# VH-VL binders against q0atu2: the designs that were tried, part 107

Target 1, 119 residues: q0atu2
Amino acid sequence: MLDKKARIRTSREYRNVFEKGKRLSGRFLIIYYVENALDNNRFGFITNKKIGMAVIRNRIKRQLRAIVREYQGQVKNKHDIVLVARAGIGKSSFEGMEKDYIAIMKKAGLFARNANKID
Short names: E, the ipSAE of ESMFold2; O, the ipSAE of OpenDDE; V2, 0.75 times the mean of E and O plus 0.25 times the DockQ between their complexes.

## First folded at step 6 (VH-VL)

Design t65 (framework fv_dusigitumab; at its last look DockQ between E and O 0.36; V2 from the best seeds 0.00; counts 0 for: pae O 4.6 > 2)
Fold by ESMFold2-Fast, scan of step 6:
Structure t65 (fold): chain C 119 residues (1-119), chain A 121 residues (1-121), chain B 111 residues (1-111)
Amino acid sequence: as target 1 above (119 residues)
Amino acid sequence: QVQLVQSGAEVKKPGASVKVSCKASGYTFTSYDINWVRQATGQGLEWMGWMNPYSGYTGYAQKFQGRVTMTRNTSISTAYMELSSLRSEDTAVYYCARDLSYYETSYFDYWGQGTTVTVSS
Amino acid sequence: QSVLTQPPSVSAAPGQKVTISCSGSSSNIGDNYVSWYQQLPGTAPKLLIYDNDKRPSGIPDRFSGSKSGTSATLGITGLQTGDEADYYCGTWDSSLSAEYVFGGGTKLTVL
């Protein structure tokens, strides 16, 4: 799905994005984002317990990774971006999550002008 | 800057409904989820549910399922919590609180001043 | 009854230190991060600690938090009369369909 190099994995790296990053909210997603000193983008995915039971949280996480993977070519280079699921996301469709992601990324100025899907 | 201002005290009879309001200011209302928490006289805090003001979706504590409804009016940055079929045990101070996600958790960073609801005949 | 267990009261003199415990289970404290809220008499609760041990801006460093296994602890050093309040721990609980749960509260008396 996403290369290991494109994932935020450590607690310290997540907290860095939360503490230093900018915050933008959509209907179902919040993003925190900050420029990094690397040569690539890194993504993190947070589905805290308020979202629902583990089965729902795991499904949402998989779907978000799929959406990010599909649109990774549209994202401006050298950013750490954490996607945080909002309360109620479990009641959203895949299409609803995808549209929300695109809208937030455009609003943040993180999408390149061409919004073509990688698939 | 950030404020949640709640409606005034209410006195209701058993079996009635009450609707408490929570007006947000100092931030983008739709950007943070709202939680409702109550505190019965001389007792501790009890979580009632969450409402996402952007989507309108809600989740309620099992104890209140079927009696509570949480809504919002985004044009006036106001959240509502309506509790029906009131009993004397519902006599409490009702709080709205803003939900902030941080890393793998969320918590309530700003609270309204509370609304006292008294249920008596 | 509360899902998380706290002592109902603690007391100490000004300048002393106290600890307030909060005991839960694997479905709440054991698997999530704990917050603490301070409620002064006649007021709304106020966030005191989040993410187990972090302080919001404006909270002095004499307030601290920690977590071990299924229990969390709030520490207060250099007690002041203005610390007299009820203290609540809180966290999300996966066994209750993702409900937020509070401790029963601890009344701190400073005198």
Scores: ipSAE 0.823, ipTM 0.920, lowest interface PAE 0.9, mean pLDDT 91
Fold by OpenDDE, look of step 7:
Structure t65 (fold): chain C 119 residues (1-119), chain A 121 residues (1-121), chain B 111 residues (1-111)
Amino acid sequence: as target 1 above (119 residues)
Amino acid sequence: QVQLVQSGAEVKKPGASVKVSCKASGYTFTSYDINWVRQATGQGLEWMGWMNPYSGYTGYAQKFQGRVTMTRNTSISTAYMELSSLRSEDTAVYYCARDLSYYETSYFDYWGQGTTVTVSS
Amino acid sequence: QSVLTQPPSVSAAPGQKVTISCSGSSSNIGDNYVSWYQQLPGTAPKLLIYDNDKRPSGIPDRFSGSKSGTSATLGITGLQTGDEADYYCGTWDSSLSAEYVFGGGTKLTVL
């Protein structure tokens, strides 16, 4: 549902974010973020096996993509952002994930100054 | 340098509660989870739970559900673990540990010095 | 009793090699990265190996880790008297509400 241009898709792109970006940890999510040279933001999603079976991991990815899509218009431009799902996320509610995302993104200062949906 | 400094030894009666503190320094306190692990004398390590200092969210081992509470005071970079309804079996050294995660993994890279909690009648 | 199984003890002479096994299941070691911790007598645990086979800064290359299937192995070459300690494997287990689990620990004695 996210535009292809808004996705981190290659291992090289992910590696760049992990190596050069900043890291912040929420309870359910770890975000890695770095400025890019583009006019748009790109998002990546990582779900490891500790959060559950493949069907669960895929569900989590869908939920995270939905959250990112909901707030993407309020995120500062020119950022590559990778969301890493943490242990316990499989037991969390969608609302819990959303709150964690908002909290960690605020801490990162990645929301635009005029963002009204976040406050 | 990263440091986790825990509070001193505690002696408690059965049924009482104990609250151990863990003061962090040398890094951004709110950016890393704090885990708690205990070790009875001559026994192995036992994971108790995690606490995210930024959100305050927690996850406890099922064994300690209902008896353990993990909190934090961000203004002084201190995490707390409170264990209630203490039993003799709770006698152990309690450790706090920083949770570091990269990619698809998580591990405990820094540990406190440990806090001895003795429960005896 | 521990979710991960380790031998209770291993021993060897200085200069020799020892291996410590850690056996689990698909829900823990099978699907997740394993870490190893060293605990010297009377001290707190110390991270020894992470991500199955990676060493933190300051850990000598005498220490190695590996994982295959649902088992992990810690290797120590050139054994030194200072290596005498307890060693624990650990990982996440998705079947236990995403709990972190440790092995029972292995006491390494340097003869």
Scores: ipSAE 0.022, ipTM 0.700, lowest interface PAE 4.6, mean pLDDT 90
Fold by ESMFold2, look of step 7:
Structure t65 (fold): chain C 119 residues (1-119), chain A 121 residues (1-121), chain B 111 residues (1-111)
Amino acid sequence: as target 1 above (119 residues)
Amino acid sequence: QVQLVQSGAEVKKPGASVKVSCKASGYTFTSYDINWVRQATGQGLEWMGWMNPYSGYTGYAQKFQGRVTMTRNTSISTAYMELSSLRSEDTAVYYCARDLSYYETSYFDYWGQGTTVTVSS
Amino acid sequence: QSVLTQPPSVSAAPGQKVTISCSGSSSNIGDNYVSWYQQLPGTAPKLLIYDNDKRPSGIPDRFSGSKSGTSATLGITGLQTGDEADYYCGTWDSSLSAEYVFGGGTKLTVL
C-alpha cells in the first residue's frame, strides 16, 4: 500500500495533473505528470470504463499500485504522477506492465540518476 | 498540426470487403488509440471500435464483431479498418478519430475527413 | 436506434440562446462523463465539449455543457449563422459491452 501522503486523493487533484501535466504513452500505460509544491511524490491510478468490467479494472489497479510501490524510491521527488490504463492492458502480464512503467518513467526523466546507472 | 488523412471513396458490391486507411501526422502515432466511427447518409454517428497502435490490440462493437478488422502499420503511421461481407446498409462515411484519455473517461479530439463507402448492386 | 436521446432539431434567430438535451441511463451518462461534438454541413465531427463542461482550446465560451443525473445539456448563446450544424452527445457505456455511444444528433437551424 502506498503511504497516504503519496496518494492523489481528490477529483480536483487528479484533474489538475491532466490539465497542467505532461503526457507520455507506452504500450499499456499512459502517465500524466506535473511538479507539485510538496516535498514528496503522489501517485494516482485510473482505469476508465472502456478497459473492461469493474473486477478487471480493480485487478489492474492493484497490479499498478504494486509496481509503483516497488519502484517509488527511484522516482524524483515533487511530482504528481497519474498512471492511466490504456486500452488492451487486460491482455498484458504483470511483467509487461512493469516493463512498460519502467520505460515510460525513464523517458519522462522521472527516475533519479546516479553515475552507476546511466545508460 | 495533428492530422488524420483518410483514403479516397470506394464503391463495392454486396459481399465484398473494403479497407479504409487513416494516416496520422503531427504527433507520435503509437501514443494515442484510434477509433472508427461511421455515419450513413442523413443518419447519426455509430461507433465501430478502438485500436491501440502500439500493441495492435483492438476492441470491436458487438454489432461488427466478426466482420471488422482494425490494424496498423507503425512505420508509416497508418491505421486501417477493414469491413467484410458488405451489405447495402454499410453504405456510409467512415471516420477515424484519435482517442484522448482524461481522468476517468476518454473522447475523440481529432477526426479524419471521412471516407465514403458505397455498397450497391 | 440511439442509446442517448436528443431532440431531432432546434431552431432560433441569430443572437438568441438554445439548449440541446441528451438523455441516457445510469450505465452511460449516469456514471460517466459526457462529450459534445459539432458537425458542420459536409464536414467531420469536431470536439466541442469534454468532461461534461470543459471547452477545448479554440472553442468560444458561448458554448457550455452540463450534466445532471442521467441527462446532459449543451448550451449555445449568441447564435450565429455559422453555428448551423448537427450536434451529438457521446459517452462510454459501462453495461455488458464497453462501447462508446452517441446521441441521435440534433440539427440546429439559425433562422
Scores: ipSAE 0.679, ipTM 0.891, lowest interface PAE 1.6, mean pLDDT 91
ESMFold2 (binder alone), look of step 7: mean pLDDT 93; pTM 0.951

Design t66 (framework fv_dusigitumab)
Fold by ESMFold2-Fast, scan of step 6:
Structure t66 (fold): chain C 119 residues (1-119), chain A 121 residues (1-121), chain B 111 residues (1-111)
Amino acid sequence: as target 1 above (119 residues)
Amino acid sequence: QVQLVQSGAEVKKPGASVKVSCKASGYTFTSYDINWVRQATGQGLEWMGWMNPYSGWTGYAQKFQGRVTMTRNTSISTAYMELSSLRSEDTAVYYCARDLSYYETSYFDYWGQGTTVTVSS
Amino acid sequence: QSVLTQPPSVSAAPGQKVTISCSGSSSNIGDNYVSWYQQLPGTAPKLLIYDNDKRPSGIPDRFSGSKSGTSATLGITGLQTGDEADYYCGTWDSSLSAEYVFGGGTKLTVL
């Protein structure tokens, strides 16, 4: 669960990240990210219809929110970050999604060192 | 620049299989999903399935399930689509297309030139 | 048959305006964003419109898209002979097993 202030909420805000942000892809996740003018990070989650039926898309979205929440303290401040589920994510384990998230965030330079070792 | 270059035309007999290749260049191959779309003579576009070149996972249209296999070789940035048990109605131009996820949708931003497959006895 | 319904053909003179309709259902157009693809004779399709009404770089503003309910429309103003092509709408279908679906295509003839 993420605080309301840490969520990207409107279509306009999502489109801003997609249009102005950088794109980086992992095995099952794509991130679009851009620096914001706020004092906090905001996250968005997209599980478009190619992922599958609503039950699957909702499960993936909940699991991604849980992963982001767990590692939120390790993310460099002042960024809007949208996670987009990629084809095949529904076949991944929770651990697989988590590993992919950590890898892409580190590659983007958005994660502090040793984020994966935090208790 | 981004390019998808497909293999040349094929002529096959009914019951044979065909394997079409799609070589990507100008971008990181594993970063975008690949879709396959065909177009039978005088007909419209028909989606066949998607392949994630990073994971190797695939999803196929119900119509082609059991006959189609989509694979890749990441070392040479090449996607493959193999269609087995060919019938005359499989005569078509087969396209690969790159999938760009944008907001709550995805769409095909770059296409290969197409590969003509003719099935005749 | 195609899942999305388009008129088979449309025609107009250079400089005129045409609209091409694309009709679906609540599980496809009704719940999803629509893309449009242009296919010039003998060539691969090319992305023309995405996200209902957005143009990729390089697509002139003579091309526009819109969506209302379970239908989408492609508009072309200032018709040129080079616009003569087949036009396809496309979207994802959410009706249980997700598949990408296309319209049957509309042949535009510039007379």
Scores: ipSAE 0.659, ipTM 0.882, lowest interface PAE 1.6, mean pLDDT 90
Fold by OpenDDE, second read of step 7:
Structure t66 (fold): chain C 119 residues (1-119), chain A 121 residues (1-121), chain B 111 residues (1-111)
Amino acid sequence: as target 1 above (119 residues)
Amino acid sequence: QVQLVQSGAEVKKPGASVKVSCKASGYTFTSYDINWVRQATGQGLEWMGWMNPYSGWTGYAQKFQGRVTMTRNTSISTAYMELSSLRSEDTAVYYCARDLSYYETSYFDYWGQGTTVTVSS
Amino acid sequence: QSVLTQPPSVSAAPGQKVTISCSGSSSNIGDNYVSWYQQLPGTAPKLLIYDNDKRPSGIPDRFSGSKSGTSATLGITGLQTGDEADYYCGTWDSSLSAEYVFGGGTKLTVL
């Protein structure tokens, strides 16, 4: 589980990221990211009804949280990062989702270029 | 009450562009996506795309990619849909409709009154 | 032609019950909530049912929605002359490119 301090929780926090942050689109994910004034990263997740039924949305959220947790230590610090699931993510594999996350985070400069899946 | 009021009828020549406006009131404009749906005479509804007024983010139907542009002016709670390279088959009534963007919705709960766009030589 | 398939027309006498079907696939109706829209002649569409079976305020309980598998159904009981309209189902399609898709519409005639 992500630590409470590592989670974006309020609408205000989400709004701040959307308003002031940068946006990058991957195959299955869109990320919004902005520097924060904290000493840790915070992650938010958005899976709206465009993704599918609640069961699907919840599954996607669980998978995204797992991915974020796995690579949390490799992400540059002091960032608020919101992950927005794209419609196609419901049909993606976990590995595909993970690959997309890594790719988009690298593109954003939030990951080291040599970041790979930890087996 | 929630209202979406669209601009008036348009008559255009083939190859021209048309820009339809949709003014929202009665709610927080930036909290809901604006979708655009058109309907040719005697035909069914056709979804064109959505625009998030807060971020300006858009998603267009593949059919209209490269030809449609959805924008907004948040200061006046107005959404715009511009369709270029008009052809006769673009003749239709164009509707804007409200939809929650990132939250619990997958439907269009309020609609504009529609804007008739006629494309003829 | 439409991604979602509806019967082109249905008809019944006042007071009777009618059902309108909406057939799709796993990527749309199968995975997503279905909405229904009523369009009276010469007017803009109106939301009738959302999230498969929920009614917005102001919609009478004569209208009902259901979904099973890749199909959805709109039910109208106690049919009234004022129900004569076109009805459309709609939902999001969960593809790489998210698109909202409508049925072809069903014209309901009250005999």
Scores: ipSAE 0.029, ipTM 0.730, lowest interface PAE 4.7, mean pLDDT 89

Design t67 (framework fv_dusigitumab)
Fold by OpenDDE, second read of step 7:
Structure t67 (fold): chain C 119 residues (1-119), chain A 121 residues (1-121), chain B 111 residues (1-111)
Amino acid sequence: as target 1 above (119 residues)
Amino acid sequence: QVQLVQSGAEVKKPGASVKVSCKASGYTFTSYDINWVRQATGQGLEWMGWMNPYSGNEGYAQKFQGRVTMTRNTSISTAYMELSSLRSEDTAVYYCARDLSYYETSYFDYWGQGTTVTVSS
Amino acid sequence: QSVLTQPPSVSAAPGQKVTISCSGSSSNIGDNYVSWYQQLPGTAPKLLIYDNDKRPSGIPDRFSGSKSGTSATLGITGLQTGDEADYYCGTWDSSLSAEYVFGGGTKLTVL
């Protein structure tokens, strides 16, 4: 589980990311990211009604949290990053979701150069 | 400030089509979904669908599938809702509304002033 | 016939408290946040409550929202004549395909 300090929790925080951040779209994910003034990264997760039933949304959210947690130490510091699940994500495998995350984060340049375990 | 300004009243014959516009200002148009809601005279609110101005993706209520088309022109920050094969029961005030979706749900925080569409023989 | 059920009407005298209920199911209110909208006569709806119990800026604290199980409630204290309006609850329903659903609306009359 992600530490509370590593989580975007308020509407204001989300709004800031959406309004001031950059956007990149992957196959299953859209990320919004912006630099923050903190010493740590914060992650937000959006699995809204468009994804499907609540049980699916909750599953996707758990999977995304697991992926983010796995690669957390390899992400450049001082960023607020919001992951928005796309409609097709419910039909993806965990591996596919992970690959998409890695791809989009690489495209965004958010991984440290010395990061390992990056496909 | 955020504003949604809709086109003027329409009078149509049964079988015709109507296209209502919704011009957005005061915010980044492509960042928020536009929803359409209608209200027949003396009746309640009825959700019609959503449209994402960035991708152009849309989702419609089953009731209007095949009959409604939601589009946008990003260059002028304008959303459109076209309803075809009009019937008398389509007579209503049609609203556009901005959708906020920061969490697992959405809510409509800004609304257009409404467009009256009258369908009569 | 609405997916969400509201009382057709409620009434009270100025200064009193009123509550408006909104009943749904697990696929809508049970699983999703509820919003409330106020519609003054002849005007467009206005967001009153979002995320079950949060007030947008400009909405007085006389208005409150709550949710329990598959039901939501709007509370209005210190009722004013200007509160006379129609009130609608709304939320997403995620049964098969995501659709936004409204209650049938409640007409509030200030006596």
Scores: ipSAE 0.024, ipTM 0.692, lowest interface PAE 5.3, mean pLDDT 89
Fold by ESMFold2-Fast, scan of step 6:
Structure t67 (fold): chain C 119 residues (1-119), chain A 121 residues (1-121), chain B 111 residues (1-111)
Amino acid sequence: as target 1 above (119 residues)
Amino acid sequence: QVQLVQSGAEVKKPGASVKVSCKASGYTFTSYDINWVRQATGQGLEWMGWMNPYSGNEGYAQKFQGRVTMTRNTSISTAYMELSSLRSEDTAVYYCARDLSYYETSYFDYWGQGTTVTVSS
Amino acid sequence: QSVLTQPPSVSAAPGQKVTISCSGSSSNIGDNYVSWYQQLPGTAPKLLIYDNDKRPSGIPDRFSGSKSGTSATLGITGLQTGDEADYYCGTWDSSLSAEYVFGGGTKLTVL
């Protein structure tokens, strides 16, 4: 579960990231991201109805939060990042989603190099 | 400049298959899902399914399950929709459309010009 | 058959206002965001409205959208002859197999 301070919570904040941010697509995941004026990162998660029924959407959202939580320490600070599930993500394994997330974040230049370890 | 350019009109006999192409340009082809929508003469729009050109995954409206296949060739930025076991009721204009996600929804921001498919004996 | 209900036609004079309704259920409009598409005769559909009330770049502010409960409305003000077209609402439906659903379409006649 992500800390409350690390979550994008309002529709206004989500729309700000969609309108001002950069977009990058992976196999199962899209990220929209923008630098914020805070001293921390915030993450948002979107699983729209094209993904499937509520039980599937809720499972995917939970799994994405777990992935983000695990790699939180590697993300460059001061960003609002929204993860949007793409069509077909429900057919992916957890490992497939995790691999896609890492690849997208590296390609976006959002993974900080903290020497040889995570702080 | 985003463009989706579809293949030309087709005339098929009942029982045949048709494969419509949709060539994308002006954007990264794999970055957006493609949807297929058809419209019979004088009728409304009917969604057929989606295809993710990055993963190759696809999903279909229940009505078309088992008769439709959606594929792509990333080397030429082209999506395909193949409909088999054609019936006269399949006579329609077939459109490809680009899917753009925004907040908690997605919608079709660019459309191909359409491909007329006529099924007649 | 369309899942979302629209009037088959509406008409108004140039310069007037017109509204086009789109009625659905809790599994589609009631729990999702609505888009509107304009189809001029002989052409492909064009996106007019997304996210219930947002306009893409290039769409004049004469076109507006709203949503209340399980219904959505497209508004057109300052009606012009060039607005004659078929208008479709659309949204995702949370059926067992999630599908994009369209309204049956509304033919707008000016004058």
Scores: ipSAE 0.784, ipTM 0.908, lowest interface PAE 1.1, mean pLDDT 90

Design t68 (framework fv_dusigitumab)
Fold by ESMFold2-Fast, scan of step 6:
Structure t68 (fold): chain C 119 residues (1-119), chain A 121 residues (1-121), chain B 111 residues (1-111)
Amino acid sequence: as target 1 above (119 residues)
Amino acid sequence: QVQLVQSGAEVKKPGASVKVSCKASGYTFTSYDINWVRQATGQGLEWMGWMNPYSGNTGYAQKFQGRVTMTRNTSISTAYMELSSLRSEDTAVYYCARDLSYYETSYFDYWGQGTTVTVSS
Amino acid sequence: QSVLTQPPSVSAAPGQKVTISCSGSSSNIGENYVSWYQQLPGTAPKLLIYDNDKRPSGIPDRFSGSKSGTSATLGITGLQTGDEADYYCGTWDSSLSAEYVFGGGTKLTVL
């Protein structure tokens, strides 16, 4: 799980990222991101009702947190980043979500191009 | 400028299929989901389903499950909605609409002009 | 029948105000944000309000939204003849199969 200091928790902070941030879309994920004035990155996770039932939304949210945690060291510092699950993410594998996350973060310039998980 | 331009009116017999197109311009087609909504004459709006043009994944309203198929061709930025086994009660205007996520919800920020489908014997 | 309940019609004189209600349940309005769509005769719907109370650019502040519990309200002040239209509320429903649901629509007549 991510440290509490690395989480966006309030509605106000989420809306700030949506309103001020840049938007980039992947296959299963959308990210909204903006630089912050903190010493660290903060992540938010949104799985709205179009994703499916609560059990599916909760699973996706948990899996996205695990992916972000695994790759947190690859992310350029001082960013607030909100991950929004796209319609259909529930049909993806964990590996599919992970690959989409890496691809979109690289495209956003938030990851090094060769940042990837080494087995 | 964002535009969704739909195909022209169709007249079909009961039991036939109809395929409506929705061509997107003014934005990155794969970056926003597309929803389909219909409206029978003098009736309200009825949601049919969503399609993610990047992944090709879809979700359909239970009422249309088994009769509707939503697809896309990314090379021409076009979404499709095909409804089979047409009945007279499928006579309606069919709309495509772009889905925008904001915080914990999503809504339809741009709509196509609509395609009238008439099912009659 | 529509999942969300709206009055079928409402009317008032130019310059007056009206409110249009939209009633749902805990699985839709109670748990999600409401949008409102305006449909002028012979045209496609147009987004009027999102996230319960926010206006897209170009929508005048005469239009407002609010939500309380399982109900939402669209308010229109300073009514103009050009406001004659059908108004629909909409939101996601979190029941078994997640679907977007609309109200039955309210026809606004400016007398």
Scores: ipSAE 0.762, ipTM 0.903, lowest interface PAE 1.1, mean pLDDT 91
Fold by OpenDDE, second read of step 7:
Structure t68 (fold): chain C 119 residues (1-119), chain A 121 residues (1-121), chain B 111 residues (1-111)
Amino acid sequence: as target 1 above (119 residues)
Amino acid sequence: QVQLVQSGAEVKKPGASVKVSCKASGYTFTSYDINWVRQATGQGLEWMGWMNPYSGNTGYAQKFQGRVTMTRNTSISTAYMELSSLRSEDTAVYYCARDLSYYETSYFDYWGQGTTVTVSS
Amino acid sequence: QSVLTQPPSVSAAPGQKVTISCSGSSSNIGENYVSWYQQLPGTAPKLLIYDNDKRPSGIPDRFSGSKSGTSATLGITGLQTGDEADYYCGTWDSSLSAEYVFGGGTKLTVL
């Protein structure tokens, strides 16, 4: 599980990311990211109601959290990053989701250059 | 300022349908979900469903599945809630309320003034 | 009978402090942020607290919210006659389908 301090939790925090951050779209994910004034990164997860039933949304959220946790130590510091699940994510495999995350994070330049486990 | 203005009171017979409107102003209509909540006289709040004005997508409470339809007209920033097969238990004040679509947290920060729907034989 | 459980009523004298509890489960309060709504007699509900403990603009700091586990609490200090109203907690329920759920409401009477 992600540390509480590593999570975007409040509506205000989310709004800040959406309003001031940059946006990149992947196949299954959209990320919004902005620099923060903290010593740590914070991650937010959006599984919109339109994606499907709560059981699906919760599964996707758990999978995204697992992916983010796995690569957390390889992300550049001082960023707020919101992951928004796209409509097709419910039909994706975990591996596909992970691949999309890695690709979009690389495109955003958010991974450290010496990061390991980045396929 | 943000405002949600609902249509006037309705009186219906059992078995009929009612369509309540909710006109939004003071903000970008397509950027916020519209939720519908009803309240029977002397009773608590009951959530009915949500509608995304941009896509038109909806999510209804199971209780109202097959009987409620939420729509919108973006050209006039108006949301609609239609409830069919009315019964006496549907007598209540119906509220529209604004909600954000892309947030982990959801809350209804602005409400319409309410529409009284009376179902009686 | 509501998914979220609130006391039916609470009362106190002006200037006193009251608390209103809201009990849920892991699928609602346990996983989602809680909002509180104030409904004055004959009026539409008004957002009072969001994100468990945040106050919208215009809401005095006499109103506070907190959440622990599967329960939430609304606190009102310096009770005023104008605070007499019904109060509802609400949150999303992440069970089989996504539904917003309200507490049964609490009638606050200022003595």
Scores: ipSAE 0.027, ipTM 0.675, lowest interface PAE 5.1, mean pLDDT 89

